# Miniprotein binders against Putative transposase y4zB: the designs that were tried, part 3

Target 1, 356 residues: Putative transposase y4zB, of Sinorhizobium fredii (p55729)
Amino acid sequence: MITTGTPTTRRSAAGTAGADLCPVERCGEPARPGGRLERQQPSPLSPGQRPLADANARRPVAVFAETFGLLAGQLDRQTRREGRAMLRLIDSTPIPLGKLCGWAKSNGRIRGMKMHVVYDPDSDCPRLLDITDANVNDAQIGRTIAIESGATYIFDKGYCHYGWWTAIAEAKAFFVTRPKSNMGLKVVRQRRIKVAEGDGFTVIDDATVRLASKGDSKLPIPLRRLTVKRADGDTITLLTNDRKRPAVAIAALYKGRWQIELLFRWIKQHLKIRSFLGNNDNAVRLQLFAAMIAYALLRIAARLNRITMPILRFTDLVIRCLFERRDIAAIERPPPVNPSHRRPRCSPHQMSFAYV

## First folded at step 1 (miniprotein)

Design T1
Fold by ESMFold2-Fast, scan of step 2:
Structure T1 (fold): chain B 356 residues (1-356), chain A 87 residues (1-87)
Amino acid sequence: as target 1 above (356 residues)
Amino acid sequence: SEEIKKELEKLQAEVIKLLMEAFRLYEEGDPEKVWELRKEALRLLEEAEKLHKEIKEGSPEELKEKIEKLKEKLEELRKKVEELLKQ
């Protein structure tokens, strides 16, 4: 896990090796003491002792990860100085290894990797990156994200964890998400019925809700539920602890989460084209962090020079220069000329050019 | 084969341009129609990538036919994007 701050990924009650690293708290059923499923022998016939990895093989990844963190931190500080809202889009994407190298199978199970990202749309740069096995639960990784006061965290229903939502509220931060289909919600108060038109959607309901909990609250914070009708007539439900922003603004924030998918598609295309560099865990991690370092440097350069070129195009050019070692400065420099070469054939009928 | 390779690279670049334009329209216009356009453009990009891998193994005549079909699909998508821009 890479963070611009210093939150630790301390052990969280899970001693199982890779299967399910921590007990998952369902949003409808928070984890509670009682009925422990903690058995010390998850693999009694083949305990599967994890081999000690070579620390030297992991050193370059750590250096790249730290470098990315520093650059992302610089972009965030610039955004904060400009007084922009602190928005944090959270999502993950599978890394497609199976078709490239055949590393999709391990001990009778599908082996794959997943990249977790916290993305700041105002800086157009990821702030936090983590790469895990594909079977690691999104909600578990979400819990390791350091909460910044005043920030708004936007994430999908895969990040359902009542304790984490409570921690966000307690830190004086906000979230916007979708409820899981099995979550029972009880209307506490209907907010003013004002249909609000947004760009490509309409907010048709706005209510204060509580978790239905049979006399005890599993989530001790007031929630706001929005029903949003999309252009195709389909409806989605949003949950938030933000009680001050207009409903249309909250819905627009969730709609904007799509920006992270463009980054993911670009990364996947980059890995697919350049996959000949290797597909083991360390090689993939190095490629991802190197690409993100290039992306962050590019964002810093663009802000300093007010470049108006679309960021994906500009990032692609820089990455090609870094990984294919094309020197843009060399292209822009005129070829060296020998000044001792005289121009005996200077025609009075031809234009004379003064080279600056 | 170098001619086919260059033609395919040009097609890929034009599909990427169209994807970027579709994303701009997603922010400014109808998200439903843009989503469909983006899916079609991504499929074109995937087909172009597959053809790029077939350059060394496939018949030049078959590759040219497949490239022409992809160009037709790209032109259809371009017309749809142009219609959205007029709205």
Scores: ipSAE 0.000, ipTM 0.128, lowest interface PAE 17.0, mean pLDDT 61
ESMFold2 (binder alone), alone request of step 1: mean pLDDT 75; pTM 0.675

Design T2
Fold by ESMFold2-Fast, scan of step 2:
Structure T2 (fold): chain B 356 residues (1-356), chain A 87 residues (1-87)
Amino acid sequence: as target 1 above (356 residues)
Amino acid sequence: SEELEKEVWELRKEALRLLEEAEKLAKEGDPEKLEKLQAEVIKLLMEAFRLYEEIEKGSPEELKEKIEKLKEKLEELRKKVEELLKQ
């Protein structure tokens, strides 16, 4: 399965938001296919409402994660068949549990969580998804991401880990990021300076660089530094190990990072509406994976040139369907079947319908 | 195999079409009565996605039987949708 362990940095809205990175709908609720049709719908069936609840059979997070993995894998195969580039946007977003429940503080503790995502902007679909406590560092989780040869990983400066960047390069993959403000870089070779205009930005510098200090031993790979002037007049510095792509193409890849921020906004708005969302870890994880499954189903349906139902309606039906299937499996299961053993050597975040 | 992959893909495509028809019906009919039908269609869709992944791992003969079972269920659900449309 594909889906497990995808650390991403907290949204950098205040630091990186500009005209070319600004989401279209910052105020109010983004337009989405019938997202509000299910606002007053009765709560979805929960595991606690099942006629034959078995604590050992309660694996909703694993089931949802594996289902998402199956759907994401299917979409990825179609994208590969179309010969599209392998792009991977990496970021994370904090999810305050008190914000999701609203009134949870009166009955218990309010905790923070962080959702880590690896997102493919060409397919408009997440590839990897993981949920951790809010205090887990993005860079620490970044190292757990499986590196795909030929892929280009695009991430914020919060993912500064020289060993990981080196691993990406050694795997014959690429990265595009922003250097920390305190990184000392020395120009090894000034590339020919020709101002190159892109869509909403201009590349004004391109140079081969290396770490200024003895850090050369810590990052022994060739680096390229781009200076990009955005439409709002701000300049940003990009760092990459891709020495072949045109500078404008690399800058465009980084500009596209705003797409993961739109995904995060959509997810948070979706979660806020869901009445079945609880304050505990499993409830939050379950809803996040359910939302991702709904998103993947919509992307697949769109590729079939079909009109699909609203995202919230789809999510409710997926959750109801999965719990009903678990109830049926539990009732019909020969004793002593242990459904949790159906996932030997599989990622803790993977899900499966293979039971009987 | 490519043939089984094509069969599962077509099954998923038909299930999505049926789901869209059920959604349109829900807008015009009694929502409470249609919820169970929509849940049955989504169950079939999820089983079809699961089989798609099993194509690379499972026995072709076993997969063909599972695919045929789901096709039969899809036809049953299609009949239900058609009956409701005749209302």
Scores: ipSAE 0.000, ipTM 0.164, lowest interface PAE 14.8, mean pLDDT 60
ESMFold2 (binder alone), alone request of step 1: mean pLDDT 76; pTM 0.698

Design T3
Fold by ESMFold2-Fast, scan of step 2:
Structure T3 (fold): chain B 356 residues (1-356), chain A 87 residues (1-87)
Amino acid sequence: as target 1 above (356 residues)
Amino acid sequence: SEELKEKIEKLKEKLEELRKKVEELAKEGDPEKLEKLQAEVIKLLMEAFRLYEEIEKGSPEELEKEVWELRKEALRLLEEAEKLAKQ
């Protein structure tokens, strides 16, 4: 997670609950200073890298990551000025190196990276982005996100960290998530039972809950549980610390997280073509940041200049230049500028409460 | 090595061409021209990255530094183009 700003302060955090989570890994190198996007750089050298080559490879990635941060930050500030709700969709997606690295495919071993994103659905643009090894836990990255008062953080059950949920609540912010299937919840207070129909879903239950085992000591914040029946008939459970919003509004916020899945699908569609830039970790990270810069520029241009077709062709051109295997002469002769088939944003009636 | 020097010079010429276009667009707001300009700047940036990888090993350190500076200038130009999009 690329974070801008100071570390989150919470009253009960210091010396209480209790894991020392860092941007890269819990053990090993300490957390890198804020302001510079150094967390994108892997700590150990890749097997194919050496000190000089590694320094040269890492420098370009850092520059791209900084460029993305500047663009995303400017777009986020513009959206905030327009008075829209502060929504933060959080998720990660694995990037299998086997799709780009012939060695991994040949040996039957799958290696991977993981891209962590905080996405603003109103701007259709990532606000924060970090790329780590696939073994980095989602909850570890979540803790590095600076919490904004009044914001609503929407994430899947992979971000189960009670101390972080408590920090969100203490910062006067909100979260909407799904409980893990083995999480024991006890009803404290049944809220008004009035079935509420939303767009493509129905809320069938609403209750104040706590953890069944030592709930107050492990998660000392009020929790609300919603049971939502999706258009396809499946039922999903949501947890939130937002006790004021109508149940249907909270369910709609979680339903909206499909937007981050569209971003991930778009990125993966454009990474399936191998690049002459190489298949090592830093080459993959460079390609990911370049793709995100292209995406951010597309969103900014569309937002500010209100043009559609030229911008779509621009996005295709940039992605083809980044991911298509070509020599330098071929890059100087641009490829045909036709938009690739991409999944468009779905209308509300085309969506369901799908499991990620 | 002569081929590498020619590639570097070509990219420098392209950067200067794009910089002039940024200055022109700063005087007039044309969304379509801005979109195409940003695409060309990103293309230049990627060409500079590829050239850097090509020369990073075994090439004179001075050439490597030239391409690295070219890359930094292209990124600064991209930031300038983004500022125009905000205007």
Scores: ipSAE 0.000, ipTM 0.112, lowest interface PAE 17.8, mean pLDDT 61
ESMFold2 (binder alone), alone request of step 1: mean pLDDT 76; pTM 0.706

## First folded at step 2 (miniprotein)

Design A3
Fold by ESMFold2-Fast, scan of step 2:
Structure A3 (fold): chain B 356 residues (1-356), chain A 87 residues (1-87)
Amino acid sequence: as target 1 above (356 residues)
Amino acid sequence: SEELKSRIQDLREKFDELHKRVDQLAKEGDPEEAMKLRLEVWKLEEELKKIEKELKEGSPEELEKEIKEAEKELLKALSELIRVWEE
């Protein structure tokens, strides 16, 4: 029974075009004095098989997210223990929902969502930051990232937020990015440069700069500006708060940012985005976290057992196994440590979550 | 393998052709489109370099099959870029 049946003294619009009147309008009819309907439903909804995807999407998403966080943390600790630099490539990619054949276009707005990712190319470990509507500004999500001391954050000009850049510097971390075209910079000091050649690029300028005074746009940290000439002859400008690393090293970090785009291509091609048809955002989140968990487990397993199987094939097999099983208990537990001095002699076809 | 080396060489030649077409597009007064296409070509070229490096380092038979599959996908992507540029 509906507990709230008090009249509001307001009028509602009468009549609806289409198949049927809504149940509320039918139930709200006061002129039905105890009559019986010929085709009245004899019983309320009986328990039955619920859509598995919908039932699991809401509650298990948090469990999958926590599991992925634990696994990513394990890989990060391993990377620190090995003395490697902590690199964080940041970007987002649109995920189209409910795509129809290209020739069956509608003039209405295309529904879409955006996946925000942090990726460490050295550990080959992606983290899913968030899934938002396509219209959400990248910089708004970027600024929610928990800053790790000693890390280097690499991102495109879409992540321009002076407060966040300042927070990165204050946390004893670094960033490498591109300035927006309307950003005014003034040279504080020209660094002494020999033209420095990297792999497929050349650094042609290096200067200490600051944000030009322009109303309330203040950035209270000293910046370093690099001009980089690419192999195709075009130049780009980079901004960083890292004043210690060689210019060529910083440029190489930014050049490496394209690796997150390769990751996005892999996800879209191998995760079969077509399976996300419809409006179930929670099911999409669940599937993306499950894929990231599978990937993290692959990295951990390879590190522990020195697996030399090609990564794309190994990852495909693990993701398929994870989705086929939908076993939360299997993903909540990290794989057991198998001490071994030999590389596993497993064929690519033998890779799975099953340990004996 | 010699077979795979020849296919990589064919892919390099297609990259060279794309660079020339991008330069022509820039001369026609569409530098923004030229920059977008250069970026895509650069990404594919970096992936090709990774494949070449893996071959030079020496690969087991299983890895050679993986590289052949990756090369096939790069060739398809490059063909799509040429098609988009022409259309």
Scores: ipSAE 0.000, ipTM 0.122, lowest interface PAE 21.1, mean pLDDT 58

Design A4
Fold by ESMFold2-Fast, scan of step 2:
Structure A4 (fold): chain B 356 residues (1-356), chain A 87 residues (1-87)
Amino acid sequence: as target 1 above (356 residues)
Amino acid sequence: SEELKSRIQDLREKFDELHKRVDQLAKEGDPEKIKEAEKELLKALSELIRVWEELKEGSPEELYEEAMKLRLEVWKLEEELKKIAKE
């Protein structure tokens, strides 16, 4: 553990979900097919390729993903101890594969990758991360997210799955989303008569709703619909199962979703600068996980204020050790340097970090 | 502190400049200038976040109010730049 000393004390989910870190963690093993037995002598190796090199190429991704999970989990436990709301912004961003070869082209078409993130705005850190082919639907990944009791999940129209929304409610958690335009809603009861002013928006409607006939059986939970007028004059509709919070508070949570876009811009800029791992699927995954590990280390350093060397140098050592499969403990023994007494939060301008 | 007040004033001036630049970009639509404005907005946001962290430690209420106003302007500038870029 790079920043040890805070073990999990309870059985609650700590913000780690294996399925969200990699689309293929464990494929269903095909049953032993009856019949044919195939045995073959060890295949000859291609020039520049060997069994150990192939194994090492897969191991770094798994090690990076595991390390990110541990660091994100530690930040989550600190946030929980502060008694702050458990907020989970969910979104995805396409990763352009411009000059990248191999899987970037299929039948003459350019395909891309997609990064799925669960982000905690209070810690300013991703909690879960998954990297898929760009054609994987957002809702398919959303359904794999382990639900934390008491959490509020905030996501857009791409995450429309009634079974998952029901699971969130059954887990004593909440969601805030936007309905698809074709979603049929019936007003059951008007909840508010007066408009409510927020920070840069106005809530102009608040009603208890349900799905139209036959749809109600697929989503048998109370729903609340808010109409929000934004500062630019546009109105948006929000859906939530949270019946307790003031409408203004719910609208503010959704407004905060823009924070995940800043993270995505930072990641894309980092990917442009780091080309040392090459231009294939595995290299892109390594770059993204390395960036996220470094980002998580910055957040941990800001909260714990215990890193005794410049954070940029420390994150470089972590990445190098993981890439070379060295002992993690080795990076904790550098000569001490006076740590900054400041606890900066500088996620949006971590551009200098990208040069590591 | 006087340092925090000065930094907030610097941010105010920077966001005023960015608003003027965004208004001009809405008329011209130069992609390179749009990217530069986005970059400067992110730098200003980073400084605002640092100021915000220091304000949480018992600074005067008037400074919190100014920082909140600047946060609203960041949101408005982001939305406007997105509209101009048509993304």
Scores: ipSAE 0.000, ipTM 0.137, lowest interface PAE 15.3, mean pLDDT 62

Design AG1
Fold by ESMFold2-Fast, scan of step 2:
Structure AG1 (fold): chain B 356 residues (1-356), chain A 87 residues (1-87)
Amino acid sequence: as target 1 above (356 residues)
Amino acid sequence: SEELKEEIKKLEEELKWVELRLKMAEEYGDPEWVRILESLAKLLEKEAEKIAKELEKGSPEELKSRIQDLREKFDELHKRVDQLLSQ
């Protein structure tokens, strides 16, 4: 009823721990050190075993990360209730600290951070977010992602880890990726050769393949290879463990991967507001999580209130006003209709020009 | 002129964002986003025309050229929106 606020319902309690939708918190734990597993300090302690002083030092960032996880979980539950496919776009983007923190250059530490994201294109919202040292390998972070049965994971060449691909298949989930150029593949069976046109592309080949004999023990699952010709004439190769979907459908899923690049462009645009927030490492992390919390909250609000403005632009404007300590309602509020004293209409772009 | 240069730069960045998001809306098959992005594009175009009037009194030719480029891109964007909404 009235207390229906944030739905705090977990679908399953015991036995299905992998269904927990707070992976950003879990993923942050192993990734944050940015170190080699073999020469790290002996014990990444459980949260309950860690000193209180250490917990308090990370508390502000942890609180924001936890809040993001809860909001992202709500959007996921809404999407699942609508009976839509579970799509997961995976990628990472570098966050150059040298542009945000001048002191980093002076100290000879010009290294940046890397943001790892699992993105749901249907909800237009990240599901998982992790921030690591720029030198952390993409595939290492990928393998820490909890696999959801029935989901389809879409990622590029940087996420080549055979054990993880096998785990995805064993969990009855799917992946769509591009093979590395040095990957040896053998054709096991040529599928029906029907040139199939999609929206802006054509599938020109479809074959069941497997790793060459040397790699069979490393990836003991049957694979499907698609050759896709784009509108610009370029040809790309796709690799998937989904042997049932039409080739056009699989190619369309990979084409949709570019949506994560738009999210990355949007986030990087917002790092230009460093004048509104501190520029040190912790402040950047807080800024990124705050932006993602605002994004997730506005996705939820848009589903309730029929937002007329594009949600990314609305979120952009809200974040700017939030950090400028302005009333968020003022952005969406229609301009007062007064024939005598007509004030300039507030637009997202007019407000974004104010540097005064 | 420095302030107007920054405003033009922002319009250019915002239009690029609209163009990229429109391509995504086309690929996703979302006419609601196409309509929303068209409304945003019209708003940006109005701001470009306002800046153009401020440049009328002797601003650098570079800035006038950039505004003209923006106008041409808005025209192309409106044609693309009409094509997508017709489907």
Scores: ipSAE 0.000, ipTM 0.181, lowest interface PAE 14.5, mean pLDDT 63

Design AG2
Fold by ESMFold2-Fast, scan of step 2:
Structure AG2 (fold): chain B 356 residues (1-356), chain A 87 residues (1-87)
Amino acid sequence: as target 1 above (356 residues)
Amino acid sequence: SEELEEWVRILESLAKLLEKEAEKIAKEGDPEKIKKLEEELKWVELRLKMAEEYLKEGSPEELKSRIQDLREKFDELHKRVDQLLSQ
């Protein structure tokens, strides 16, 4: 009955089969404009029944991707019931596949993947995950994200796609982003400036804007531009379709983007996403989904307010149990230092917008 | 209630993963891995006891049954680990 909003990787040999990627309404003209990208239609078959479960068990990437999606979906529903703001931080991080030498086309280059995440800072948990080749454009992935009415999407200038921003607005949702340096904006109306100081920043300008040079045909939605002075004295520009919230509140939402960077550092440091645990495409995808499942389970456990420190052991348990095909030679190698018994996260540090 | 149900789902998934790991370790016979499995079972046992303590008189019968099933599965896993350690 209930499906998850979690996207499955486009590159998964197993995970894409039978998986829901995203609403297909915004897809371009692919070789097959529908097909696998469309939601499955076999209504006579119950998708949650045994035949589907057996098929997914034979496709480990799909099984773990769906497990993550179910956990993320449950956390989304809890957040909504608590009446908390629906915030969605969007970003990606490169995952190195190790150094390649002796290859005709390696020439010192590290081949890699890119992990794309939609993260809810209030629940401190990722909601959506996609894994692609490193050369896939961030904006291309962004537009495949299903839009939730009432949500606020927060993303960097790499996610510049005017059609997607328009779709967000039309869905009664909001976005907060940074414009590209070459984006020409013209003031339509200067809003009354209420200079407001936030935690580590000051909002110094607030204006209704549009794209310069007849940009209305490219981006036909009302826009608001904020100029924010950071603690280091430099300014950044924010762009949003939210014309009602106070400027300081919008700036604070964007400042909170540091939380997704913290998640990325945690994943890379604690999950040993390195060549020693396997460097083939499927092994990397399995490890990333296992890590995200472990992270979601940590957040669910924390909500019971009973267990914190021992959960570092749980991360290791989940990862180890999921890698049946690990090479014995890789296991014999001394593992990287694992701070599984180290103290959990400290309180949030004062990070400035300069980290963007 | 909903949080307890989600906790039970986690334990159910973990039981399946640990059973698969136990089967793999039984074939390999690696004593280091057997010790690791024993430690992991002790960790899960504590969390199962916590779930059992959260049950109230008015808890859904379905949740009570699922937790009882988990108890039986983890008791069986402990028995298998004891047999592996006896080798």
Scores: ipSAE 0.000, ipTM 0.190, lowest interface PAE 15.8, mean pLDDT 62

Design AG3
Fold by ESMFold2-Fast, scan of step 2:
Structure AG3 (fold): chain B 356 residues (1-356), chain A 87 residues (1-87)
Amino acid sequence: as target 1 above (356 residues)
Amino acid sequence: SEELKSRIQDLREKFDELHKRVDQLAKEGDPEKIKKLEEELKWVELRLKMAEEYLKEGSPEELEEWVRILESLAKLLEKEAEKIAKE
């Protein structure tokens, strides 16, 4: 839970409709989530409150979610002990239930759900996981994330909430995102006018910026804007509160965000949602958490065996070996890829074997 | 269902044996590697208990993915213990 810094918000101003006390933006004085900063074990991203009947009905899901949290926490402790940077990729992906879930077809209704993830690319494992209805806004989930001092949070335009960005900065953490197209940014100072080459991109602009005067009161932190030219010639704009890292390094962090898409692809490929006794949403949630527990266990196993291949490739090979009667040790040296299985997809966003 | 119950029971026995192996290696192996292996076994044990409980509620087919992955993990942990034994 996010803690408030000042216990004197005027009760007369904090009515039921007094601009709402919603945590979405600065409704009161924003404060860092101090209560969660000392915790090492992640919890599912589940904002709001739930009735006891609903909580009891979803007890199996809660147990699996807690198990995942414990495993993810172990990987986090190992990564921190190794002195690696604390990177947190944040994104969500829709889950098409009608295609994956037989019970959804049986009752004649196709529902949409959304999985929200905080992913650590260095451990190659999700740190936080939550499953909501598809209509829940990404930014609502983002605000439930406990901010870790020193971490860098990387997310897309859907997570634009000034109060949360301010909380990240106040917690001595960083963010890298893309501004919304209607965001009024004004250049305060040009930081770097020299072109800087990265792996598959070029940084062509680097400037200190601020929001227009109306926005300055809502986002009172210094900002940095980067303009990055992609290999395909298109440019993207990045926004960050990190004013110390080289521009190329920040752009590389955002480019590395594609790695969360590989996790989403793996999850969707390995979801085997069949008919479940009870015919309720808990079946889908249980399957997703079970898959992530399996993923986390494979990550731990890979660390114990110092497996150097990308973990998503390794997990695919492990699953395949269960049917091909292959020794797990042989997966450390996968067989040559047959020409018929070669995929020459050369995306302009493709990264080298070495992860950023 | 009976096949899956048997496989889960085999996993239980395999992890119990792995615990005994780790206990025997405690003084002769790299202390940090042994500690890591002990931590892994503790958390895998929780997952195995979850699989056992799920047999009472869910479809056998839904457990196959978990069981297959746990079987693969058991083999990886066994190999890691063997590597530690070969100082």
Scores: ipSAE 0.000, ipTM 0.131, lowest interface PAE 16.1, mean pLDDT 61

